# VHH binders against q07589, part 12

Target 1, 356 residues: q07589
Amino acid sequence: MSRILVIGAGGVGVITALSLWLKKESDVSLVVRSDYDRVLKHGYTIESCDYGRLEGWRPHHIYSSVEDAASAADNQGYNYIVVTTKNIIDGPVNSRVSNIIRPVLEKNKELHGPQLTTHILLVQNGIDIEKEIWAEFPREQYRYTVLSGIQLIGSTKIGSGHISQVGQDHLSCGAFDPQDAAAIQAANDFVRMYSNEGQNFVEFDPRVRYSRWKKLLYNAAINTSTALVGLDVPRCLEFGVNKKSTEIEVFHPAMREIIAIAASEGIIIEEEFITMFTEITRKKVFKPSMCVDCEKGQLMELEVILGNPIRIAKRNGVATPTLSILYNLLVLVQAKLKERKGLLKFDEKTATLVDE
Below, E stands for the ipSAE of ESMFold2; O stands for the ipSAE of OpenDDE; V2 stands for 0.75 times the mean of E and O plus 0.25 times the DockQ between their complexes.

## First folded at step 4 (VHH)

Design p27 (framework vhh_8h63_2; at its last look DockQ between E and O 0.01; V2 from the best seeds 0.00; counts 0 for: pae O 14.8 > 2, grease 24.3 > 24.2, placed apart)
Fold by ESMFold2-Fast, scan of step 4:
Structure p27 (fold): chain B 356 residues (1-356), chain A 120 residues (1-120)
Amino acid sequence: as target 1 above (356 residues)
Amino acid sequence: ELQLVESGGGLVQAGGSLTVSCAASGFTFSRYAMGWSRQAPGKERELVAGIYSGGSTYYADTVKGRFTISRDNAKNTLYLQMNSLKPEDTAMYYCAAHYSLEDWYTYDYWGQGTQVTVSG
């Protein structure tokens, strides 16, 4: 029976834990931070279009921290670490994915050495998100694989211990390194353990990098633009000059730049996705996740959605005029959020940023 | 541009069968999840059946065993074969293209619909 630790108790993380729990093929642990006391005493209230209504639901184990979960692994360890938290590379150092998972990797190494391989599944947006893990944990010293999870789901936490899922649960799981046989096997095993016939859709993803670039057509063009202006998608489209400038001069150019960057790596994204992604949200009044994060005063996943694509473009000689202006303006929005949270300081007497 | 055009609706007697079709254009149909939603008079729109690019299917409990969703990727066409029809199946049937845009959000794009009326 696989032991699975889910880190992140937002809409995605809780439904991930629920699906694994319902399948009854794994021992499921969930790290719950702000809602820990409520969930420990009363469980989750879940309203799911796929899984129905549940009251008082809990996975097999609940922990208030990753450190506590690691210590409670006894002599079994964790086979999978599923990370569903936001990936904010430019945020506090202790919130880096490598630092979040470190207690589990160190404890698994201590207790099991080369006898246990830990499979790290990143259910997070962006490109090159696996590279920090490979850099921080030399594979000569740690036994692990890194898996990609693209969760196509509409699930949000609407209150303490309360999850609402209104969009179907669709997970694509694959290996970041397409040559890593152990990672491919681990992804297929996760697909089997996550699958609930007739309730969700989960598939093995043989083309992880393609899938991530494809999703970035939307995230890098539309999440970013809406976050910058604080408007829902239809308002961005309707408020443009002649009701056309937003899609023609902002969304479509940003998407074309993403396609060009992907192509520089040998990955072809079909051009019809530009029109499809614009059309699919044209009449849906909603604010994408980055826009919502900004409005809640939460840091944005800026580096994995724009920073990393732009760095790849620079290495490969691809021009990114639209993505670069969006990125540099959102860097200022991110700095405003950091200042508001006390994560950076400005000295008004000298008119300078206080470094360190 | 992305377009979904439903056809094949009509009047059927209870216990009868009907197939509705959806012609898709403006996108690579084979790479998109597709579904059928319906809306009965005075009720909310509900997902009836779904089929993903890999061929996996979903059916609402109310239609499971009676309806069959299928796709023809060469013809960019989605089908819903409806058997053992009941008066409560009377609704406008909408073809839907399914895509999740965010970790927490899923969007369904719908066609104009085709009316299915089941008489008792």
Scores: ipSAE 0.012, ipTM 0.378, lowest interface PAE 8.9, mean pLDDT 87
Fold by OpenDDE, look of step 5:
Structure p27 (fold): chain B 356 residues (1-356), chain A 120 residues (1-120)
Amino acid sequence: as target 1 above (356 residues)
Amino acid sequence: ELQLVESGGGLVQAGGSLTVSCAASGFTFSRYAMGWSRQAPGKERELVAGIYSGGSTYYADTVKGRFTISRDNAKNTLYLQMNSLKPEDTAMYYCAAHYSLEDWYTYDYWGQGTQVTVSG
């Protein structure tokens, strides 16, 4: 039986753990930080459109930290690490994915050496997120694969130990390296272990890079723009000049730039998705994730959604005038959030950033 | 723009030691996995040593135990201490960087190299 450690106990993480647990093909561990005591004592209350209402639910194991989870690995180690936390590269150092997973990778290495391959599933937004792991852990010393998880789900933590899932779980899982047979197999295995027929939707993704670029049409254009202005998508559209300027002058150009960047890598994203992503949200009054994060004073996944694409564009000679403006303005918004959180210090006497 | 400038190469006798350095500029050095590669005449370029952003290191089997890669993030400098040099170590040594947010499959950023010649 595969031992799976889920890191991130938000709406996505808890439902992910629940899905695995319900399938009964995995030993499921969940790292719970802030709500640990409550969850330990009372379990989770989960209101799920997929699985109904659950009271007092717990996975097989709950840990207060990744370090504790690592210590508890015993002789078996973990086969999978599922990371559901937001990927905020410019956030605190301890929040970086490489640092988050390090205790478990080290423990697995200690226990089994080359005999155990750790499969790291990144259920996160953005592109090039796998490269941090590759750059941090030499594959000659560590045996691991990195898997992509793209999840469409409406799930949120609405209280301590309380999860509400109002949107069906759709997960696509694949290998970041399409030539990595072990990763491909691991992704397929995960799909099987995760699938609850009639409840959730999960599929193998044979085109991870394509899928991530495609999703960036929405995230890089619509999610970022709404975050910047603090509006839901319908208002963004309706409030535009002649009700067209937002779509024509912001969303479409941004999406076309993403398509161009992907094309520079030989990945063809269909133009039809430009219209599709706009239309699917045109009449839905909701704020996308980055917008919500910003309003809640939480750091956004800015670098993985805009920063990395722009860096790729620059490298490949692709012009990104729209994305660049969005990015550079949101960098300031992000900095404002950081300052509020005490992550940046500005000296008003000297009008300079205080170097820590 | 990312820049890498290698230095420290030269002629050394077999059994001798040499340290080559790579000065980095134009990027956040600490976020890069850094490496030394070498290319001998008529041979393909080969990775000699690497140091990851977290400080972990790897060495080619041919240099393991003899070479030490290190980095000084404060100085934006990569080092390769080469001990017990052999004529087979004669090559142009290149510094390379892999930014964690950029392509890991290829080394896109190389210095001009520094020549190391080991006489028998």
Scores: ipSAE 0.000, ipTM 0.230, lowest interface PAE 14.8, mean pLDDT 91
Fold by ESMFold2, look of step 5:
Structure p27 (fold): chain B 356 residues (1-356), chain A 120 residues (1-120)
Amino acid sequence: as target 1 above (356 residues)
Amino acid sequence: ELQLVESGGGLVQAGGSLTVSCAASGFTFSRYAMGWSRQAPGKERELVAGIYSGGSTYYADTVKGRFTISRDNAKNTLYLQMNSLKPEDTAMYYCAAHYSLEDWYTYDYWGQGTQVTVSG
């Protein structure tokens, strides 16, 4: 009975929509930008370790834009907005999460006033990703909750309308505000609606801040380093001086800085995770997601993974020499990607940026 | 429900050998990375050995060449063969399951542990 809009039709978003659809407890809509025409006509082909092979599959509704999805909601609106896009806060303004979800929030408000609470589930990396939503949508004017989704899934769009899932789906869902009873209930309801017993793993996360800071050890130290140099983790470790310098002088110091920043926010991350995250992909020859994004010419989630923790560190007086070097170099990589995409232009005659 | 149950710990003389086992249930065992960690009195928990879903193995420098991790996917069982044991190997040994995806897993899953004590 819940009406759910999934935004983002990559490997994660499509499997999210499929999992909800299979449970048969919700009306599932998916925003399918560039693949819309193909999916409308032929549906998805999905090879899933969780659900097997599906051909010609579509959720209950597909739309080419969030604006169209909001307009088509008839007089009912959406109970949940599930955002599976990458969070690129330094990217185009229309790609900011607040701007992506605004048409749905405005339509829900127009249709229901304060009687419908909109549950916004952010299935995105990083920390402080909820704060822009709280700042942009004052509680005096909007009725909503913000939920955290930490998803571990090996799912990739391998072609237009084609999804390959080779890693089992594990979703942890919780409330960003642990004292918001409505958010806690909504997170538990989502866990129930998403859970396909024996096929996926879905759990309520009672400690969202802890979970996100813990994941940041890997993301801020390893995801960033591999993206900077274009190497998988085994190569980063083996190519280091005496096969040691990468972990001793880059990974571990960066992770210690994250632990210190988290501690300054009252979040204690156990030191054992430094070793665990260093070793978890040491022998696995594949590139982490930020490295893959960079190679595809796509913008990185740089600000939510490195920028936000560094800003917290500056406010709290925590030193971040390793993270700051990684961040400043990746800012240059991100600028290079933006230039390639036409989002940034350098005037070679004046040696200056245009439109800045 | 995910369960990890360790067994096979005990008292052993320095230079001896032990095999510890971990019986797993409640998940698709072959798709998880599995590992062993240990915690000695007064020490932090240390990741000792891991084996990923694709079969690659990891060992801490302190045990490399002496310990061998293996898995039997048909029996949903993880093993740690420990040879040439030293008093420094005395610890509670914990089995762990990690969902090894592109970046990392959300939560650690741990067993209750099995005690290994090396005398002499």
Scores: ipSAE 0.005, ipTM 0.240, lowest interface PAE 10.8, mean pLDDT 87
ESMFold2 (binder alone), look of step 5: mean pLDDT 82; pTM 0.824

Design p28 (framework vhh_8h63_2)
Fold by ESMFold2-Fast, scan of step 4:
Order: structure tokens, then C-alpha cells, then sequence
Structure p28 (fold): chain B 356 residues (1-356), chain A 120 residues (1-120)
């Protein structure tokens, strides 16, 4: 039986743990931070469009920290680490994905050496998110694979220990390195363990980098723009000049720039996705995740959604006028959020940023 | 593996009506958002109609008021009722399945298409 550690107890993480638990093919551990005491005593209340209403639900094991999960009394290690937290590269050092998973990788190495391969599944937005893991953990010293999870779910924590899922649990799981046979096998095994017939949609993703660039058509154009202005998607479209300027001058140009960047590395995304993503989403009254994060005063996934694409564009000679303006304005929004949290200090007497 | 098969295309006179349909095979048709796109020679593909999992619909300005998209989840079938057809509606019509209608949209498959020709 596979031992799976889910890190992140937001809407995505809790539903991920629930799906695995319902399938009964894995031993599921969940890291619960702010809601730990409530969930330990009362379990989760879940209202799910796919899984129904559950009261008092809990996975097999609950831990208050990754360190506690790694130091669990049974000392058996983990076959999968599923990371569902926000990937905020420019945030606090301890929030970096490599630092989050480090206690588990070190403990697995200590206990099992080369006998246990740890499969790290990143259920997170963005491009190049796997690269810091390869950089921080040399493959000669650590035995692991890195897997991509693209989640197209609408799931939100609406109270302590209370999850509301209104969008289908749809997961595409694949290998970041398409030549890594062990990663491909691990992804297929995860798909099998996650699948619940008639309740969710889960599939193996044979083209991880294509899928991530395709999702960035939406994330880099629409999540970013809505976060900047604090409006839902239909309001952005209706409030534009002549009800057209937002899509013609902001969304579509940003999407075309993403297509050009993907093409510069050999990945072709069909132009029709620009129209499809804009037009079908036009009447969905919701605020994308980056907009919600900003409004809650939480740091945005800015670097993995805009920073990394722009860096790839610069290396490959692709112009990004629209993405660069969105990025540089959102860098200021991110700085405002950091200042509010005490992560950035400004000296009003000298009118300068305090460099620490 | 989701398969989409379009049918019902053909030749019709200007001002006439035609219904094209798309049969989906797979176990979760009701969980997909669906759409119709068209492409005429020398033009870009355009999305003309969409319907979400929850039944909300979208129409391109070029067809609004003339076309109606609907779905029958029991029959795993998507329909596009086309009224007051114009020569400008002549195109290959493609069915598409989209993963989620609530959070974001991507698509799984295109069908092979069905040709609609409007004589004038």
C-alpha cells in the first residue's frame, strides 16, 4: 500500500486527500496548519459536487507540520509527497517548495537509502516549478522523481475545517521529464490510486510542458489582470472600453505572447484557445486564484506564472510587451502585500526601501 | 478516451434551418463543458457557441439569436440548432469537449467536423 503525504490543507489539498482516501488503495497523511486543532477533534466538513456531503471526515493521519510528518513514530517513509501549497518563489525562504519537502526527503534517505524512491507530485501552477527541486537535491544523493499535477478544480476553504467544492475534481498527472521511465510509472500509479469511477476525472498527462503552457494562456492573462484590478472575469470584460478593450488589448495580446514563448521552445499551442478561454469563461462570475489571494492579503504566485515565462522569453528572443507590463505592475502589488505582512520595510524619512 | 463524432451537416438554402449533432463516447459526458467551432476556407477558426456543465450558454455575435446550443446528457449528445442560415455560415463545424466549466476551461478533443454549405 502506498504511503502518501499531502502538504497543504486548502481546498485542493483536502479534496486530494479525500479522493485518495475514498479509493482505499493508499495510506493518506495530511499536513494541516491553521486548522489542526479543529480538524484533529472534529474532522472536516466537506460539501463536494463530486463526493457529496461529509461530516467529521479525516484522512488516516493528520500532522501539524511537515517536520512532524517526517518524524512520524512508524518511521516507514513516504512513497509520494503531494504538494498543493502556493508556489511563491519570491516569498519567505522557508516557504520554498524545496525547503518544504526537505524534511521528508532527508528522513526517507536516512531510513531507506536507495531502496525507496520518493515521488514528488507538484499540484501547483506555473512553468519551470520542478527545476529548483533538481537543483537543490542532486540525484546521486537522493532517490526521487518529480511529477506534474494540473488541477482544474473549484475548491475553497470557507471556514475552519470546512471545504466547499463547486468545480469538478479534474487532475492531469504526468512526468516533468518525459524520458524518466520511473516517473512515468509513478504518474500512472498515482492516476490509478486517485481515480474514483463516476465521481472525478483523472488522467495521465503525456505532455506535461504543453499542458502547463496551455494553462498559462489563462493564468498569465486573466488571473494576473483580475488580480491587478480586483474584479471578476465578467466585470473585466464588460467594464472595458466599448466592452472590448480588455479582451482585445490585454487578454488576447498576453495569451499570444505565451503562445510565442511556448513556440520558441518547440511547443505549438493552437490559436483557437485564445477565443475559447475568453468566450466560454465570459459568463463565469468568479475571481481567479491570484485575484482571491491578493484580496485576502496573501502573496501571489507571481514568479511561476509571469516571472519564469518572461525569463524564458528573454533567453529565446521573444518580445513580451503585455506580459512585462502586467508583471512589473504586479511586482508592485506583491511588494505592497509584503510590506503589509512586515516582509518589506520602507523608511518614510529617507523615502527608500530598507535593504536587510 | 473521449471520442466526438459530428453529423447532420449538408447543403441548405439561405434562410433555411439545419441541426448538427455531436455524439460523445465516454463515461462522464455530463461533467464536460461543450462547444461548437467553425472554420471557413481562408478564415480563422471561431467559437460560435458554448454550453457549460451547468447549462450556461455562450454565442458569438455573428450567430446570436439564430443559433441555439443544447445538450442531452442521457444520450451523450450535443446539438446546434441553426436558423435563418446565411451564405456566410458556410463552414466546417467542429464539436469540442471542455474539462471544467466552473474554474477554468481547457479541451479534450475536437471531432472530425461536419460540413455546412448554405447556397444563395
Amino acid sequence: as target 1 above (356 residues)
Amino acid sequence: ELQLVESGGGLVQAGGSLTVSCAASGFTFSKYAMGWSRQAPGKERELVAGITRGGSTYYADTVKGRFTISRDNAKNTLYLQMNSLKPEDTAMYYCAAFYSGESWLTYDYWGQGTQVTVSG
Scores: ipSAE 0.005, ipTM 0.264, lowest interface PAE 10.1, mean pLDDT 86

Design p3 (framework vhh_8h63_2; at its last look DockQ between E and O 0.01; V2 from the best seeds 0.00; counts 0 for: pae O 14.5 > 2, placed apart)
Fold by ESMFold2, look of step 5:
Structure p3 (fold): chain B 356 residues (1-356), chain A 121 residues (1-121)
Amino acid sequence: as target 1 above (356 residues)
Amino acid sequence: ELQLVESGGGLVQAGGSLTVSCAASGFTFSRYYMGWSRQAPGKERELVAGITSGGRTYYADTVKGRFTISRDNAKNTLYLQMNSLKPEDTAMYYCAVTYSGEWFTYSGDYWGQGTQVTVSG
């Protein structure tokens, strides 16, 4: 039976652990930081459109830290590490994925040497998110694969130990390296272990790079714009000049720039998706995830959604006038969030940052 | 212009069968995942069946074994065959589309006007 460690106990992580637990094909561990004592004693209350109402639920194992989970491996280690945390590469060092997963990779290596391959599934937004892992864990020293998880779910932690899922659980899972047979097999195995016929939808993704670049049309244009102004998509469209300027002058140009960047990397995204992403969101009075993060005072996944594509564009000589304006304004929004969290300090007497 | 037009709803006796269909236009139909949702008066909308661009299907537990979703990519048409109908199936049924490779976003579906299905009994 596969031993799976889920890292991140927000709405996505808890439902991920629940789905794996319901399938009964894996030994499911979950890292639960601040809610650990409550969940250990009382379990989760889950209100799920897919899985129903559960009271007092918890997975097979719960740990208060990744270090504790690694120590408790009891000479078996973990076959899968599923990372569901937000990827804030410009945030605190303890939020770096490489630092989060290192205790488990080191323990697996200590216990098994080259015999256990660790499959790292990144259930996170953005492009180039796998590159940190490849850079930080040389393959001559660590045996692992890196898998992509694209989760489309409306699941939120609404209180200590309380999860509300209102959007259906849909996971798309594939290998970042399409030529790595072990990664491809591991992704297909995960799809099987996650699948609960009649309750969720999970599929293998044979073209991870294509899928992530396509999703960036939405994320880099719509998710970012709503976060900047604090509005849902219908309001962004209706409040525009003549009810047209937002889509014509902001959404569509930003998406065209993403298509051009993807093309410079050999990935062709069809232009019809520009219209499709706009139209499927036009009548949905909901705030996208980056807008919600900003309103909650949480740092945004800014670098993996906008920073990384722009860096690729600069390397490849692709113009990004719309994306660059969005990025630089959102850098200011991110700095405001960091200041409120005490991660930045501004000295108003000198008009400079402290410690600069 | 993206458009989904449902038809085929009506009154049917409990235990009976009904097929609803959805004519799609304004997009490359075969490229997208499609689905059926329903909403009864006073209840929230629920997704009851889905089908990928490649034909893989999904069903909610409440309809599994009774309903069959299918698509005809040559005719740009989505179908829902509903058998063994129950009074609880009474609802407005909506055709939905989402972009290829993703079934839903947090607020991402486009829905048609719907077609009413009423199960007597």
Scores: ipSAE 0.092, ipTM 0.590, lowest interface PAE 6.6, mean pLDDT 88
Fold by ESMFold2-Fast, scan of step 4:
Structure p3 (fold): chain B 356 residues (1-356), chain A 121 residues (1-121)
Amino acid sequence: as target 1 above (356 residues)
Amino acid sequence: ELQLVESGGGLVQAGGSLTVSCAASGFTFSRYYMGWSRQAPGKERELVAGITSGGRTYYADTVKGRFTISRDNAKNTLYLQMNSLKPEDTAMYYCAVTYSGEWFTYSGDYWGQGTQVTVSG
């Protein structure tokens, strides 16, 4: 029976743990931070469009930290680490994904099992998110694989220990390294353990990098623009000059730049997705996650959604005028959020950023 | 232009069967997740069935065991076979491009014009 550690107890992480628990094919541990005391005593209240209403629900194990979870692992360790936290590369060092998972990987290495492999599933937005893990944990020293999880789910924590899921649970899971047979097998095994027939959609992803670039058509154009202006998608479309300037001059150019960057790597994203993603959101009054993060005063997933694509474009000689303007303005928004959180200091007397 | 055109609706007796179909154009049908949503008078639109590009299916609890969704990628057509129909199934049925996620809902994101299904009882 697979031992699975889910890190991140937001809307995505809790539903991930619930789906695995309902299938009854894994031993599920969840790392819960701010809600730990409430959940330990009373469990979760879940209102799910896929799984129904649950009261007092808990996975098999709950820990207040990754370190505690790693210490509690038996000689077999964790077979899977599922990371559902926001990936904020430019945030505090201790929030880096490599630092979050380190206690578990070090415990796995300590156990010295020649067949013991940890499968790291990153259920996070963006491109090149796996590269930090490969850089920080040399493959000759650590036995692991890295898996991609793309969640198209609308799930939010609306109170302490209270989750509301209004968008269907759709997960695509695949291997970041398409030549890694162990990763491919681990992804297929996870799909089987996650699948709850008639309640969710889950599938093996044979083309991880393609899928991630495709999702970036939406995230890099629409999540970013809405975060910058603080408006929902239909308002952005209707408030544009002649009700056309937003899609023609902002959304579609940004999407075309993403397509060009993907093409520079040999990945073709079909032009129809520009039309499809614009039209299916035109009548839906909602604010994308980056816009919501900004409004809550939380740091945005800026580097993995815009920074990394632009760096790839620069290396490959692809022009990104629209993405670059969005990125540089959002860098200022991110700095404003960091200043409000005490992570950045500005001296108004000298009009300069304070070194430290 | 993205188009979804539903057909096959009509009047049917309780306990009867009916198949509705949806002809898709303006996009590569085989790559997309498709679904059927319905809306009864005075009620909210709900997703009743979905099918992935690979053929994996989803059904709302209200229709499980009675409805079957299928797709024919060669004909760019989506089907919903409805068995053991009940008066409560009376609704306008909409073909939908179904995506889940923070910017989409399970009620369907883009719909055709719909086809009326009326179950008498």
Scores: ipSAE 0.090, ipTM 0.556, lowest interface PAE 5.9, mean pLDDT 88
Fold by OpenDDE, look of step 5:
Structure p3 (fold): chain B 356 residues (1-356), chain A 121 residues (1-121)
Amino acid sequence: as target 1 above (356 residues)
Amino acid sequence: ELQLVESGGGLVQAGGSLTVSCAASGFTFSRYYMGWSRQAPGKERELVAGITSGGRTYYADTVKGRFTISRDNAKNTLYLQMNSLKPEDTAMYYCAVTYSGEWFTYSGDYWGQGTQVTVSG
């Protein structure tokens, strides 16, 4: 039986753990930080459109930290690490994915050496998120694969130990390296272990890079723009000049730039998705995740959604005038959030950032 | 202004060795992920090696065991020792950094002018 450690106990993480647990093919561990005591004592209350209402639910194991989880790995180690936390590269050091997974990778290495391959599933937004791990953990020293998880789900933590899932779970899972046989197998295995027929939807993704670029049409254009202005998508559209300027001058150009960047890598994203992503959100009064994060004073997934694409663009000679403006303005917004959180210090006397 | 200046390229015979260097300025070198990329004519630019601020290294499969990336933070210099060079290693080699600072973004967004490495068969 595969031992799976889920890191991130938000709406996504808890439902992920629940899905694995319900399938009964995995030993499921969940890292719970802030709600650990409550969950330990009372378990989770989950209201799920996929699985109904659960009270007092716990996975097989709960841990207060990744370090504790690592210590508890025992002789079996963990086969999978599922990371469901937001990928905020420019956040606190301890929030970096490489640092988050390090204790478990080290423990697995210690216990089993080359006999155990750890499969790291990143259920996160953005592009090039795998490369941090590849860069931080030399594969000659560590045995691991990196898997992509793209999840569409409406799930939110609405209280301590309380999860509300109002949108069906759709997960696509694949290998970041399409030539890595072990990763491909691991992704397929995960799909099997995750699938609850008639409840959630999960599929193998043979085109991870394509899928991620495609999703960036929405995230890099609509999610970022709404975050910047603090409006839901319909208002963004309706408030535009002649009710068209937002779509024509911001969303579409941004999306086209993403398409161009993908194309520079030989990945063709269909132009139809430009219209599709706009239309599916046109009449839905909701704020995308980055917008919500910003309003809640939480750091955004800015670097993986805009930063990395722009860097790729620069490298490949692709012009990104729209994305660049969005990015550089949101960098300031992100900095404002950081300052509020004490992550940045600005000296007003000298009008300079305090060197750390 | 951020500057990356590559040097050390040249013509070398197959099986030979070469070390390329990158002099960095305009930023706190020690805080940044640094990397070497290369681009051969008609090919896409590819990562050759990377090194984190903490000194952890990454190598492309094509150069593993042959190339060594290192950094001297005191000198603000990045190195790539290339051994057992092959004609396939012929490329313009670029030093790369990301503007994200200490953040481990793999994709560099600033490159030097490059140094040409040519390996003759």
Scores: ipSAE 0.000, ipTM 0.218, lowest interface PAE 14.5, mean pLDDT 91
ESMFold2 (binder alone), look of step 5: mean pLDDT 81; pTM 0.826

Design p4 (framework vhh_8h63_2)
Fold by ESMFold2-Fast, scan of step 4:
Structure p4 (fold): chain B 356 residues (1-356), chain A 121 residues (1-121)
Amino acid sequence: as target 1 above (356 residues)
Amino acid sequence: ELQLVESGGGLVQAGGSLTVSCAASGRTFSKYAMGWSRQAPGKERELVAGIRSGGSTYYADTVKGRFTISRDNAKNTLYLQMNSLKPEDTAMYYCAVTYSGEWFTYSGDYWGQGTQVTVSG
């Protein structure tokens, strides 16, 4: 039976652990931070459109930290590490994915050496998110694979130990390296263990990079614009000049730039998705995740959604006028959030940014 | 609980017509935006046509004017009427699903078994 460690106890992480637990094909451990004491005493209250209402629910094991989960690993180690936390590259160093997973990778290496391959599944937005792991853990020294999880779930933590899921549990799982046979097999195995017939939608993704670029049509154009202005999608569309300027001058140009960047690395995205992604939330009063993060005073996934795409564009000679203006304005929004959190200091006497 | 079963494929001569169907079971069909995707051997999967719960449609430029998507919510069935078929329309045709309960969920990459359409000529 596979041993799976889920890191991140937000809406996505808890539902991920629940789906694996319900399937009964894996031993499920969940890292719970702020809600640890409540969950230890009372379990989770879950209201799920897919899995129903549960009270007092716990996975097989809960830990208050990744370090505790790693130290509790027995002679089998962990077969999968599922990372569901926000990927904020420009945030604190200790929150970087490579630093979060390090204790588990080191423990697995100690216990089994080359006998155990650790499968790292990143259920996170963005492009190039796997590259930090390959850079930090040389593959000649560590036995692991990196898997992509694209989750379009609508699941939020609405209170301590309380999860509300209103959007279907839809997971697309594949290998970041399409030539890595072990990663492909691990992704297929995860799909099998995650699948709950009649309750969720889960599929193997044979084209991870295509899927991630495709999702960026929405994230890089709409999540970003809504976060910048603090409006839901229908308001952005209706409030535009003649109810047209937002889609014609902002959303569609940003999406076309994403398509051009993907094309520069050999990936063709169908232009019909521009219409689809513009229309999908036109009549739904919904604030995308980046907009919600801004409202809650939380750092945005800015670098993985805009920064990395723009860096790829620059390397490949692709012009990004719309994405670049969105990015540079959101860098200021991100800086405002960092200042409010004490992560950035400004000296009003000298009118200068202070680095320490 | 959602199951999609594609049917209606077959061999047809260039210039001919064919209708493929997708029967859905489980959750409330009428709440989903749905579409058709196709994939030919060695080619990328292409979204061909889509229809929202309210009946609004869109079509890929490759099929615009030739294909018509429709739905029957009472029968939980999605249709694609294909006219003036060309050899390049030869592909496996798959159902695509989009769900939104305040939030977007898209499964246009649904693989299933699909239904094979082969256009000779």
Scores: ipSAE 0.000, ipTM 0.183, lowest interface PAE 15.8, mean pLDDT 85

